# Designs tried in a protein design chat: VH-VL binders against S-adenosyl-L-methionine-dependent tRNA 4-demethylwyosine synthase (TYW1). Part 14

Target 1, 149 residues: S-adenosyl-L-methionine-dependent tRNA 4-demethylwyosine synthase (TYW1), of Arabidopsis thaliana (Mouse-ear cress) (q8rxn5r50to198)
Amino acid sequence: GKIFFISQTGTAKALAQRLHELCASNDIAFDIVDPHSYEPEDLPKETLVLFIASTWDGGKPPKNGEFLVNWLGESAEDFRVGSLLLSDCKFAVFGVGSRAYGESYNAVAKELSSRMIGLGGLEMIPVGEGDVDDGELDRAFQDWCDGVI
Below, E stands for the ipSAE of ESMFold2; O stands for the ipSAE of OpenDDE; V2 stands for 0.75 times the mean of E and O plus 0.25 times the DockQ between their complexes.

## First folded at step 21 (VH-VL; framework fv_burosumab)

Design W3 (from V4 with heavy chain R54K; at its last look DockQ between E and O 0.73; V2 from the best seeds 0.65)
Fold by OpenDDE, look of step 21:
Structure W3 (fold): chain C 149 residues (1-149), chain A 123 residues (1-123), chain B 106 residues (1-106)
Amino acid sequence: as target 1 above (149 residues)
Amino acid sequence: QVQLVQSGAEVKKPGASVKVSCKASGYTFTNHYMHWVRQAPGQGLEWMGIINPKGGNTNNAQKFQGRVTMTRDTSTSTVYMELSSLRSEDTAVYYCARGPYRGWLPEYYFDYWGQGTMVTVSS
Amino acid sequence: AIQLTQSPSSLSASVGDRVTITCRASQGISSDLVWYQQKPGKAPKLLIYDASSLESGVPSRFSGSGSGTDFTLTISSLQPEDFATYYCQQFNSYPTFGPGTKVDIK
């Protein structure tokens, strides 16, 4: 499987690393991947994908995830691709955001989930949502991890 | 050599369902998308839908949404198309047709065809 | 949906004749067009893809040309086995077919 981190300030990256270690401790092997260095066209080869995604200003993805998120969107809207792209690809998304941004709260995570579903992926569990401002981010993430692992 | 061999002719009543099979050979079954195209007697060709190489995901023409189901069995290299709620206008020859691809991207034309399966819907 | 038309709907020709069939799209489809040959009781057979590329095993007397909205299939010297119905098909969007052109023996 793959663990993708879409991170601006490093919070999502740190959580991704934590998840990676948690998986390893349970004898589950994942590759932790920076989307910036990942070829999106390889995504259909994946059977298990976990996203840890921050939402940045304006509800936009951090720079390292911008290309992937855009690629997913464009692919989902391409008549040739659509739900055909993924097959037997299970995925889950955890969002890192702030409720202070209103409708933009975890917008990237929600978009990722929507796009993955649109591309034919199977969502394992609902999008996990972490708020960096409420002091419950670690708890929220742990709960999400318990649902994934 | 690529071969697509379809199941035999079917005669159905209105309201019934029909399931046509298409057995593929001569190539890597799990690499290619498969399409279904039909042709009413004396008429042109009509695309029905596509199923991805590994199965599980399909994209059907809007006209057949909710009425057509495409599946594939990798163990037998067979693709299936089931059409429900049959009506007289569904009388046609149904073809499975292999779709080329470029990388992960399907191309929506058809390089190899099954021999066709005649489905007659009559009361 | 993209509509395709063909001209003529039918034609009669003799062996050795040069035959040209036209396909027109309702909107630009670049070179995303293929040509099929279909004989009675048989499945269509791919002849040309990407408007002008000859499919493997297809005789060189068949050729395709055109881009955008206007396309042509040409049989340089009609052979007895070429009497059939020919269809154009676009794949620039969800697939649609031309109505076909029947080539009969004169």
Scores: ipSAE 0.717, ipTM 0.892, lowest interface PAE 0.8, mean pLDDT 96
Fold by ESMFold2, look of step 21:
Structure W3 (fold): chain C 149 residues (1-149), chain A 123 residues (1-123), chain B 106 residues (1-106)
Amino acid sequence: as target 1 above (149 residues)
Amino acid sequence: QVQLVQSGAEVKKPGASVKVSCKASGYTFTNHYMHWVRQAPGQGLEWMGIINPKGGNTNNAQKFQGRVTMTRDTSTSTVYMELSSLRSEDTAVYYCARGPYRGWLPEYYFDYWGQGTMVTVSS
Amino acid sequence: AIQLTQSPSSLSASVGDRVTITCRASQGISSDLVWYQQKPGKAPKLLIYDASSLESGVPSRFSGSGSGTDFTLTISSLQPEDFATYYCQQFNSYPTFGPGTKVDIK
């Protein structure tokens, strides 16, 4: 399995590290991955993928995840692959955002979920929606982790 | 030495279903998408759909949506195509076929074909 | 759906003749066209891909040309084993096939 963190300021990365530790304590092995260093064309080989993704200024992905997010969008529009591409892949997404952004609240996490579903991935649980501004981020993350495991 | 070997000819009544098998050998079964193409007697060819044997997701031609089901068994390297609610116009030779890749992208033309399975639908 | 037509629908030729077959697409397909040969009772055999690329193991007397909407298959010197039906197929979108051109012995 792979845990991708898409992080601007380190919050999503720290949560990904917590998820990795929790998985290890349950004998579930994952690699924690910076998507900047990941070749997206390897994604069809993955069978279990977890995303911890923040939404950055203007609803945009942090830079380290921009290439992967764009690649997913382009692949979803190619008739040759579409829903066939991630046929053997289960996934889940947790978003790190702020409700102060209105409609951009966790936009990256929602886009990731939509793209992964469109490419044939099986969503394990609904997108986890964390809010950095409401004091409930840790509870939201833990609830999501409980659902993943 | 890629080989696609299909099940034998079938005779069916209208309204029945048929399930045709295609056993692959000479390559890693899950590394190539598999297509189904049919040809009515004395007529041209018609693409029916595609399966990714890794995971089993499919995409079927609109004409056959709701009537065709494709599955696979990775332990026997076999793809299956089931066509339901058969009518006389479904009488055809049914082929499984494999396409090449351009890089990581599958191309939708066919460098290897099964020998074909004749399905006859008549009263 | 992208429709393909072929011309002629049939022809008669002698061994050694130069044979040309055309395929026309209802819209531009770049070079996303292949040619198959099919003999009675047999599956199609890929001859040409990407409009002009010769498939491995196919004799060099076969060639393809064209782009956009108009494509040609040429057999420079017809051999006895070349009597068959020839189909074009586009892969610019979900596959569609031409109606075929039967090449018979004269």
Scores: ipSAE 0.637, ipTM 0.848, lowest interface PAE 1.3, mean pLDDT 92
ESMFold2 (binder alone), look of step 21: mean pLDDT 93; pTM 0.946
ESMFold2, look of step 22: ipSAE 0.588; ipTM 0.837
ESMFold2 (binder alone), look of step 22: mean pLDDT 92; pTM 0.945
OpenDDE, look of step 22: ipSAE 0.665; ipTM 0.878

Design W4 (from V4 with heavy chain R54K G55T; at its last look DockQ between E and O 0.81; V2 from the best seeds 0.00; counts 0 for: pae E 3.3 > 2)
Fold by ESMFold2, look of step 21:
Structure W4 (fold): chain C 149 residues (1-149), chain A 123 residues (1-123), chain B 106 residues (1-106)
Amino acid sequence: as target 1 above (149 residues)
Amino acid sequence: QVQLVQSGAEVKKPGASVKVSCKASGYTFTNHYMHWVRQAPGQGLEWMGIINPKTGNTNNAQKFQGRVTMTRDTSTSTVYMELSSLRSEDTAVYYCARGPYRGWLPEYYFDYWGQGTMVTVSS
Amino acid sequence: AIQLTQSPSSLSASVGDRVTITCRASQGISSDLVWYQQKPGKAPKLLIYDASSLESGVPSRFSGSGSGTDFTLTISSLQPEDFATYYCQQFNSYPTFGPGTKVDIK
């Protein structure tokens, strides 16, 4: 399996490391992956993928995940792929966002989920919605982790 | 030696369904996408859809959406196409056809074809 | 959908003749064009892919050319076994086929 972190300030990365530790304590092997160094064309080969994704200024993905998110969007526009591309892949997404962004609240996580589903991925649980401004991010993350594991 | 062997000819009444099989050999079944293409007597060719034999996921031509179902059985290396609500204009030879697999995208042309299965729809 | 036309719809030629069949797309398809040969009662056989690439085992008398909207299949010296119908097919979008060109040997 792979855990991708899409992080601007390191919050999503730290949560990904925490998830990795939880998986290891349950004898579940995952690799933590910075998507900046990941070849998106390898994604169709993955069978289990977990995303921890921040939404940043203007509802945009942090730079380390920009290429992967754009690749997913471009793939959705290619007639060849449709729901065939990721049909062997189970996934889950946790978003790190802020309700202060209004309509952009966790926009990256929601876009990731939508794109993965549209390309054939099987969503294991609903998108986890973390809010850095309401003081309950850790509780939301823990609840999501409990659902994934 | 790649080989695609299809089930035999069928005669059906309007409103019925038909299920055609295509057994693959001579390559790793799950490494190539499978397509279905039909040809009415004395007419040209028409693409019907594609199946990923590894996962069973499909993408059907819009014309056949809601009437065609493609499935597979990986244990027998066999792909199936079922066409429902048959009409006389569905009378055709139905081919399974293997696509080349280039890069991460499936390709939509066909390097190996089954022998064809004649389906006749008449009352 | 991308429509393909073929010219001529049929032709008759003598052994040894140079035969040219054209395929025209309703919009640009780059080089995403293939040619098939089909004999009566048989499945189509891939001849040319990517507009000009010869499939393995196909005689070198067959060649393809073109890009964009206009494509040509050429048989440099027609042989008796080349009696068949020839179809073009595009794969720049969901596949569509040309209506076919029937080649009869005189």
Scores: ipSAE 0.237, ipTM 0.710, lowest interface PAE 3.3, mean pLDDT 89
Fold by OpenDDE, look of step 21:
Structure W4 (fold): chain C 149 residues (1-149), chain A 123 residues (1-123), chain B 106 residues (1-106)
Amino acid sequence: as target 1 above (149 residues)
Amino acid sequence: QVQLVQSGAEVKKPGASVKVSCKASGYTFTNHYMHWVRQAPGQGLEWMGIINPKTGNTNNAQKFQGRVTMTRDTSTSTVYMELSSLRSEDTAVYYCARGPYRGWLPEYYFDYWGQGTMVTVSS
Amino acid sequence: AIQLTQSPSSLSASVGDRVTITCRASQGISSDLVWYQQKPGKAPKLLIYDASSLESGVPSRFSGSGSGTDFTLTISSLQPEDFATYYCQQFNSYPTFGPGTKVDIK
């Protein structure tokens, strides 16, 4: 499996590392991956994908995830692709955001989920949502991890 | 050599369902998308949908959404197309057709065709 | 949906004749066009892909040209086995076919 971190300030990356360690401690092997260094066309080869994704200004993805998120969007909307690409690809998404941004709260995480589903992926559990401002981010993440592992 | 061999002719009543099979050989079954195209007697060709034999995922033409189901059996390299709620207008020769690909993207034209399966819908 | 038209709808020709069939798209489709040959009771056979690329095993007397909206299939010297119906098909969007051009023996 793959753990992707889409991170601007490092929060999502840290959570991804935490998840990776948690998986390792349970003898579950994942590769932690920076989307910037990942070829999106390899995604259909994955059977298990976990996203830890922060939402940046304007509801946009951080720079390291911009290409992947755009690729997913374009692929999902491409008549040639659609839901044909992903199958037997289980995925889950945890969002890192702030409710202060209103409609943009965890917009990237929601988009990732939507696009993955659009491409034929199977969502394991609903999108986890963490708010960096409410002091409950760690708890929310742990709950999400418990659902994934 | 690439071969697509389809099941035999079918005669159905309106409202019934028909399931046509297409067995592929001569190539790696899961490497190529499979399409279904039909042709009414004396008429042109109409694309129905596409299936990824590797994943089983499908994308159907809007006209047939909710009425067509495409499946595959990788163990037998066979694709199936089931059309329900048949009406007289569905009388046609149904073809499975292999699609080329560019990289990971399917091409929506057809390099090899099955021999066709005549489906007649008549009361 | 992209609509394709063909001209002529039918033609009569003799062996050895140069035959030209045109296909027109309702909008630009780049070079995303293929040509098929279909004989009665048989499945279509791919002749040309990407508007001008000859499919493997297809005789060199067949050629395709064009881009954008106007395309042409040419048979330089019609052979007895070439009497059939020819279809253009675009794959720039969801596939659509031309209505076909029937080539009959004169």
Scores: ipSAE 0.535, ipTM 0.834, lowest interface PAE 1.0, mean pLDDT 96
ESMFold2 (binder alone), look of step 21: mean pLDDT 93; pTM 0.947

Design W5 (from V4 with light chain S53D; at its last look DockQ between E and O 0.71; V2 from the best seeds 0.66)
Fold by OpenDDE, look of step 21:
Parts: sequence; structure tokens; C-alpha cells
Structure W5 (fold): chain C 149 residues (1-149), chain A 123 residues (1-123), chain B 106 residues (1-106)
Amino acid sequence: as target 1 above (149 residues)
Amino acid sequence: QVQLVQSGAEVKKPGASVKVSCKASGYTFTNHYMHWVRQAPGQGLEWMGIINPRGGNTNNAQKFQGRVTMTRDTSTSTVYMELSSLRSEDTAVYYCARGPYRGWLPEYYFDYWGQGTMVTVSS
Amino acid sequence: AIQLTQSPSSLSASVGDRVTITCRASQGISSDLVWYQQKPGKAPKLLIYDASDLESGVPSRFSGSGSGTDFTLTISSLQPEDFATYYCQQFNSYPTFGPGTKVDIK
């Protein structure tokens, strides 16, 4: 499996590392991956994908995830792929955001989930949502991890 | 050599359903998309839909959405197409056809075809 | 949907003749066009893909050309086994087929 971190300030990356360590401690092997260095065309080969994704200004993805998120969007709209592309991929998404941004709260995580589903992926559990401002981020993430692992 | 062998001719009443099978051999079954194309007597060819290599999802032509179901069984290397609510206009030869691919991207043309299955819908 | 037309709808030719069939798309489809041969009671057979690439095992007397909206299938020297109906098909969008061109014996 793959753990992707879409991170601007490092919070999502840190959580991804935490998840990776948690998996390792349970003898579950994942590769932690920076989407910036990942070829999106390899995504259909993945059977298990976990996203830790922060939402940045304007509801946009951080730079390291911009290409992947855009690729997913474009692929979802391509008549050739439709829901065919990720039919063998189970996935889950955890969002890192702030409710202070209203409608943009965890917009990237929600978009990732929507696009993955649109491409035929199977969502393991609903999108986890963490708020960096409410002091409950760690708890929310732990709960999400418990659902994934 | 690549071979696609389809089930035999069918005669159905209007409103009934028909399920055609297509057994593949001579290549890695789980690598290729499979399409279904039909041809009414004396008419041209019409694309019906596509099913992915592992049979997890399909993409059907809008004309047949809600009426066509495509599945595949990897253990027997067989693809199935079921068409429901049959009407006289569905009388045609139905073909399974293998789709080439480039990497992860399916090509929507057909390099190998089954021999066809005649489906006749009549009262 | 992208519509394809073919010209002529039918033609009569003799063995050894040069045969040219045209396919026209309602909009630009780059080189996303293939040609099939179909004989009575048989499934279509792929001849040309990507407008001009010859499918493996297809005789070299078959050739395809064109891009955009106008495409041509050429049989340089018609053989007895070439009498059939030929279809163009685009895959630039959801697949659509030309109406076919029947090549008969003169």
C-alpha cells in the first residue's frame, strides 16, 4: 500500500509518518510517498492507498499534491477512464484543515475522496476530518487510524 | 493465439432478458478491457459498453444505461453481457471485442472479436 | 456524438484494382481512427489503427492515411479475399462507426 501526504506546513506529513509507523508496528507494510515525486499513472496499480491531505488557501491543495489532485480530476472527466481506472484500489482519506475557512474546510480531502470514487475506487471508511484549530486533531486522526487499520 | 468464443444464438420475447457469454483465451485475461458491440441485421455497428480488466467496473453507452449489465469471471476467463427489457430493435448480432490499452489507459477500438451471438427478439 | 461518413457506400472492382475508400468525421479526431474488414456472417477484423498503422498479420496492400477529419483506406491491388464491407471507426470519443463501404466483384 501507499500512504500519500499532501502537506503545506508539515502537519499532514507528520501525521502520515505517524500512520506509517503505526502500520509498521502492526507488521503492515506501507510506502510513504510524496505525491510530487509519484507518477500518477501508477495509481491504478495500487490496491491500497491512504491519503493524508491538508487544504490550503482557497481550498486548494498544497503544491506537492497539486499535480496528483489535478490528474485525478482530469482523469475522472476523461471518457476513456471513467470509473474503470481504480476499480482495484481501496482507499481512505484523512483531511487536515480548519473550520475557519467555512466551505473550504477539508475541501481537498473531500475532493480526493470524490475523485477516487469517481474513478472506481472503493472508499474503506468515510473521509476523516481534522481541524487544526479545535485541539482535537490527534484524537480525530487516531479514530480514523483505528478505522483503517 | 487470441480467441474469443461466444455463446450460441438466443431467441427471446419482448420484455425478457438475455445473457451472452464470451470466453477468452490466448492472452492474459486480466490485462485487457473488453467491449460489447452489436450489429442489427444489414446495419452498422454500435458500441454498447466497456468492462475493465478485472471486472470491477463498467462504462456503458448512454443508450443502454440501466438496461445492460457487464460482468466477468476471471476464474473462467469469461465476460458476460446481459441486456434486459428486450425489444424488437434489440435484434442483432452481439460481439465481444477486446480493447487494446496503453499503460493504464484503455483504447476504445477493438483488436480481436468474438464470432458474434445472434439475439432475436420477437413476439 | 462524432458522426462518420464513408464514400462510396458501395463499389464494384476487379482483382488487381486499386481501391480507395474515404471516411469523414463530423469533427477533428486527430489520428484516432481505425479500419475494419467484415465479411458476411463474420465478425469485423481490424486492419488499420491510429489512422495509418497496419495491424499485425494484415497484408501490406492495405494502407491508411489521413488526420483530422478526412481519412482514406487504400487497397493497392485488390485480391479475391478482399471483397467485403469496410468500416471506419473513431475512438477520439465514445466509439462510433462509419456506415460501411461494400466492395463487390465487378
Scores: ipSAE 0.622, ipTM 0.858, lowest interface PAE 0.8, mean pLDDT 96
Fold by ESMFold2, look of step 21:
Structure W5 (fold): chain C 149 residues (1-149), chain A 123 residues (1-123), chain B 106 residues (1-106)
Amino acid sequence: as target 1 above (149 residues)
Amino acid sequence: QVQLVQSGAEVKKPGASVKVSCKASGYTFTNHYMHWVRQAPGQGLEWMGIINPRGGNTNNAQKFQGRVTMTRDTSTSTVYMELSSLRSEDTAVYYCARGPYRGWLPEYYFDYWGQGTMVTVSS
Amino acid sequence: AIQLTQSPSSLSASVGDRVTITCRASQGISSDLVWYQQKPGKAPKLLIYDASDLESGVPSRFSGSGSGTDFTLTISSLQPEDFATYYCQQFNSYPTFGPGTKVDIK
């Protein structure tokens, strides 16, 4: 499996490392992946993909994930693949955001979920919604992790 | 060598269903999408749809939506096409077909074809 | 859906003749066109892809040209084994096929 972190300030990366350790303690092997160095055309080979993704003002992804997010959108609109592409891929998304962003709250995580579903992926659980400002991020993350494992 | 071998001819009455098989060999079955194309006697060709044998997702031509079901069995490297609510105009030779890739993207033209399966629908 | 027409619907020619078959698309398809040969009782055989590229194992007397909406298949010197029906197919979108051109040898 792969755990992708899409991170501006390192919070999503740290959570991805926690998820990796939790999976390892349950004998589930994952690679932690910076999408900046990942070739998106390899994604159809993946059977299990987890995203930890932050959202910033304007609803835009951090730079390290921008190419992957754009690639997912383009692939979803390509008639040759679209909903056929990720036919054997399970996924889950946890968002790291702030309610201070209003309607852009966790927009990147929601977009990732929408794109993965449109490409034929099977969403394991609903998008996890973390808020860095409410003191509940760790609890929300742990609840999401419990649902994934 | 890539080979696609289809099941034998079928005769059906209107309103019935038919299920045609296509057994693939000579390549990794789950790495290539499979298409179905039909040809009525003395007529041209029609694309019916596509299946990704990895996971089994399908996309069917609008004309056949609701009547065609494609499935696969990865343990036997076999794709199936089932057409329901048959009409006389469904009389045709049915082909499975596989296309090439441009890089990682499948192209929707066909360099490998099954031998065809004649399905006759008559009262 | 992108519709294809072919001209002529049929033709008769002698061994050694130069034969041309045209395919016209209802909208631009760039070079996303292929040509098939189909002999009686057989599956179609791919001859030309990307409008002009010869498939491996296909004799060099076959060639294709065109882009956009107008495409041509040429057989430079017709052989006895070229008796068949020829179809164009576009792959700029979900596949559609031309109605075919039947080539009879006199």
Scores: ipSAE 0.668, ipTM 0.861, lowest interface PAE 1.2, mean pLDDT 92
ESMFold2 (binder alone), look of step 21: mean pLDDT 93; pTM 0.947

## First folded at step 22 (VH-VL; framework fv_burosumab)

Design Y1 (from V4 with heavy chain G56S; at its last look DockQ between E and O 0.62; V2 from the best seeds 0.00; counts 0 for: pae E 2.7 > 2)
Fold by OpenDDE, look of step 22:
Order: structure tokens, then C-alpha cells, then sequence
Structure Y1 (fold): chain C 149 residues (1-149), chain A 123 residues (1-123), chain B 106 residues (1-106)
């Protein structure tokens, strides 16, 4: 499996590392991947994908995830691929955001989930939502991890 | 060499179902999308749908949604197309056809064809 | 759905003749067009892809041209084995076929 971190300030990356360690402790092997260095065209080869995604200014993805998110969006709207592309991929998404941004709260995580589903992916559990401002980020993440592992 | 060999002719009554098979050889079966195209007697060609390389999902033409089921058996390199609730208008030669790639994207044209399976629907 | 038309619907020609078949799309399809040859009782055979690319194993007397909405298949010198029905097909959206052009012996 793959653990993707879409991160601007490092919070999502740190959580991805934590998730990786949790998986390892349960004898589950994942690769931690920076989407910026990942070829999105390889995504159909994946059977298990976990996203830790922060939402940045204006509800847009951090720079390292911009290409992948855009690729997913474009692919989901392409009649040639549609739901055929990721039908063998199980996935889950955890969002890192702030409710202070209103409608943009965890917009990237929600978009990732929507696009993955649109491409035929099977969502393991609903999108996890973490708020960096409410002091409950770690708890929310742990709860999400418990559902994934 | 790439070969697609289809099952024999079928005669069915209205309301029945038909399942046509297409055995592939000469290439990596699980790499290519497969399409189904039909042709009524003396008529043109009509695309029915597509099944992905692993057989885990399909995309059918709107006209056949809910009535056509495409499946794959990787162990036998065979693709199946089942059409239910048959009507006289379904009388046609049915073709399996391989879809090529452009890079990682499937192309919705057909580089190799089966020999066709005649399906006749009559009361 | 994108509709394709062909002209002519049929033609008669002699061996050695130059034959031209036209395909027109109801909207722009870039170069996302292929040509097939079909003989009676046989499956279609791919001749040209991407409007102008010759499929492997197809004789060089076949050529395709065009982009956007107007496309042409040309047989520079018709051979006995070329008498058949020819179809254009677009793959810019979900596949649709032209009605076909039958090439008969004069």
C-alpha cells in the first residue's frame, strides 16, 4: 500500500509518518510517498492507498499535492477512464484543516475522496476530518487510524 | 499473434438472455480493455460497452444499461457479454474487440476483433 | 452523441482506380478518427488510426487525412482485395460509427 501526504507545513506529513509506524507495528507494510515525486499514472496499480491531506489557502491543495489532485480531477471527468481506472483500489482519506475557513474546511480531503470514488475506488471509511484549532487533531486522527487498521 | 475467438451462434426467444464468450490469446490478457460492438443485419456498427483489464468494472452505453453484463475470467483469458431481456431488435452479430492504449489511457477504438457471434431473437 | 456521416454511401470502381471516401463529424473531434475495412461475413479490420496513421500490416496504398470535422480515406490504386465496406469511427467521445461506404466492382 501507499501512504500519500499532501502537506504544506508538515502536519500532514508527520501524521503520515505516525500512520506508517502504526501500520508497521501491526505488520502492515506501507510506503510513504510524496505525491510530488509520484507518477499519477501509476495509481491504477495500487490496491491500497491512504491519504493524509491538508487544505491550504483558498481550499486548494498544498504544492506537493497539486498535480495529483488536478490529475485525479481531470481523470474523473474523462470518459475514457471514469470509474474504470481505480476499481481495484481501496482507499481512505484523512483531512487536516481548520474550521475557521468555513466552506474550505478540509476541502482537499473531500475532493480527494470524491475523485477517488469517481474513478471507481472503494472508500474504506468516511473521510476523517481533523481541525488544527480545536485541540482534538490527535484524537481525531487516532480514531480514523483505528478504522483503517 | 493476437486472436479473439468467440462462441457460436445463438437463437433465443424474446425475454431470454444470451451470453457470448470471447477467448483471447497472443497477448497479455490483463493489460487491455475489451469492448463489445454489435451489428444488425445489413446495418452499421454500434458500441455496447467496455470492460477494464482486470474485469473489476465496466462502462456500458446508455442504451444497454441495466441489460448488459460484461465479465472476465483471467484464468481462461475469456471475456463474456450477457444481454438480458432480449428483443427482436437485438438480432445482430456481436463482436468482442480489443482496445489499444495511448500511454496509460485506453483508446476507444478497436485494433483486433473477434470473428463475431450471430444472435437471433425470434418468437 | 457525435454523429458521423459518410460520402458516398456506395461507389463503383475498377482495379487501379483512385478511391476517395469522406467522413464528416457533427462536431470537432480533433484527429480522433479511425477507418475500418469490412468484408461480407467478416469482422471489421482497422486500417487507419488518429485520422492519418497507418495500422501495422496495412498496405501503403491506404491513407487517411483530415482533422476537426472532415476526414478522408484514400486508396491510391484500388486492388481486387479492396472491394469492401469502409467505416469511419470517432473516439473523441464514446464510440460512434459512420454508416459505411460500400466499394463495388465496376
Amino acid sequence: as target 1 above (149 residues)
Amino acid sequence: QVQLVQSGAEVKKPGASVKVSCKASGYTFTNHYMHWVRQAPGQGLEWMGIINPRGSNTNNAQKFQGRVTMTRDTSTSTVYMELSSLRSEDTAVYYCARGPYRGWLPEYYFDYWGQGTMVTVSS
Amino acid sequence: AIQLTQSPSSLSASVGDRVTITCRASQGISSDLVWYQQKPGKAPKLLIYDASSLESGVPSRFSGSGSGTDFTLTISSLQPEDFATYYCQQFNSYPTFGPGTKVDIK
Scores: ipSAE 0.398, ipTM 0.808, lowest interface PAE 1.2, mean pLDDT 95
Fold by ESMFold2, look of step 22:
Structure Y1 (fold): chain C 149 residues (1-149), chain A 123 residues (1-123), chain B 106 residues (1-106)
Amino acid sequence: as target 1 above (149 residues)
Amino acid sequence: QVQLVQSGAEVKKPGASVKVSCKASGYTFTNHYMHWVRQAPGQGLEWMGIINPRGSNTNNAQKFQGRVTMTRDTSTSTVYMELSSLRSEDTAVYYCARGPYRGWLPEYYFDYWGQGTMVTVSS
Amino acid sequence: AIQLTQSPSSLSASVGDRVTITCRASQGISSDLVWYQQKPGKAPKLLIYDASSLESGVPSRFSGSGSGTDFTLTISSLQPEDFATYYCQQFNSYPTFGPGTKVDIK
């Protein structure tokens, strides 16, 4: 499996590292992946994909994930590609955001979920919605992790 | 090196179904999308649909929606096309055709073709 | 649906002749056009993709050109094995094929 972190300030990266450690302690092997270095065309090979994604300025993805997120969007909207692409891929998404940003709250995580579904992926659990401002981020993350494992 | 070998000719009555097989060899089966294309006697070519070889995901031409089912068996590197509710106008040679490798993305032209399977629909 | 037409519908030519076949699309398809050769009783064979790129193993006497709506296939010096029907196909949308151009001896 693969754990992708999409992170600006390091929060999503740190959570991805925690998830990796939790999986390892349960004898579940994952690779932690910086999407900046990942070839999006390899995604159809994956059978299990976990995203930890923060939302940054104006509801946009952090730069390390920008190319992957854009590629997913273009592929999902291409009528010749769409639901053909991910034929055996399960996924889950946890978002790191802030309700102070209203409509942009966890926009990147919600976009990722929508794009992966449109490409034929199977969502394991609903998008996890973390809020950095409410003091409950750690509990929300742990609850999401429990649902994934 | 690349070879697509199809099942033999079929004669069917109107209202029946036909299932044509296409066995691939000489390449990594799961790297290439497979298409079906037909050609009525003395006529041009008509695209029917595409299947992702890594799963059951398909996209079919509108004309054949509800009548065509495409499946695959990775253990035998074989793709199947089943056309139901046959009519006399379905009399044609049916080809499987491989899309070029494009990094797991589908491509909509065909670099290798099966030998064709004649399906005749008559009373 | 993108309609393709071909000209001429048929032609007769001698070995060594230069042959040009035209394909026209009902709307712009950039360079999303391929050419196939089909001999009687055989499946089509890919010759040219992306309007002008020669498929591996295809003799250099075959060439393609054009973009937008008007495309050509050229055989610079016709050989005995080139007598066949030639089809264009677009992939700017779901595939559609031209009606074919038959190239005959004599």
Scores: ipSAE 0.278, ipTM 0.711, lowest interface PAE 2.7, mean pLDDT 89
ESMFold2 (binder alone), look of step 22: mean pLDDT 92; pTM 0.945

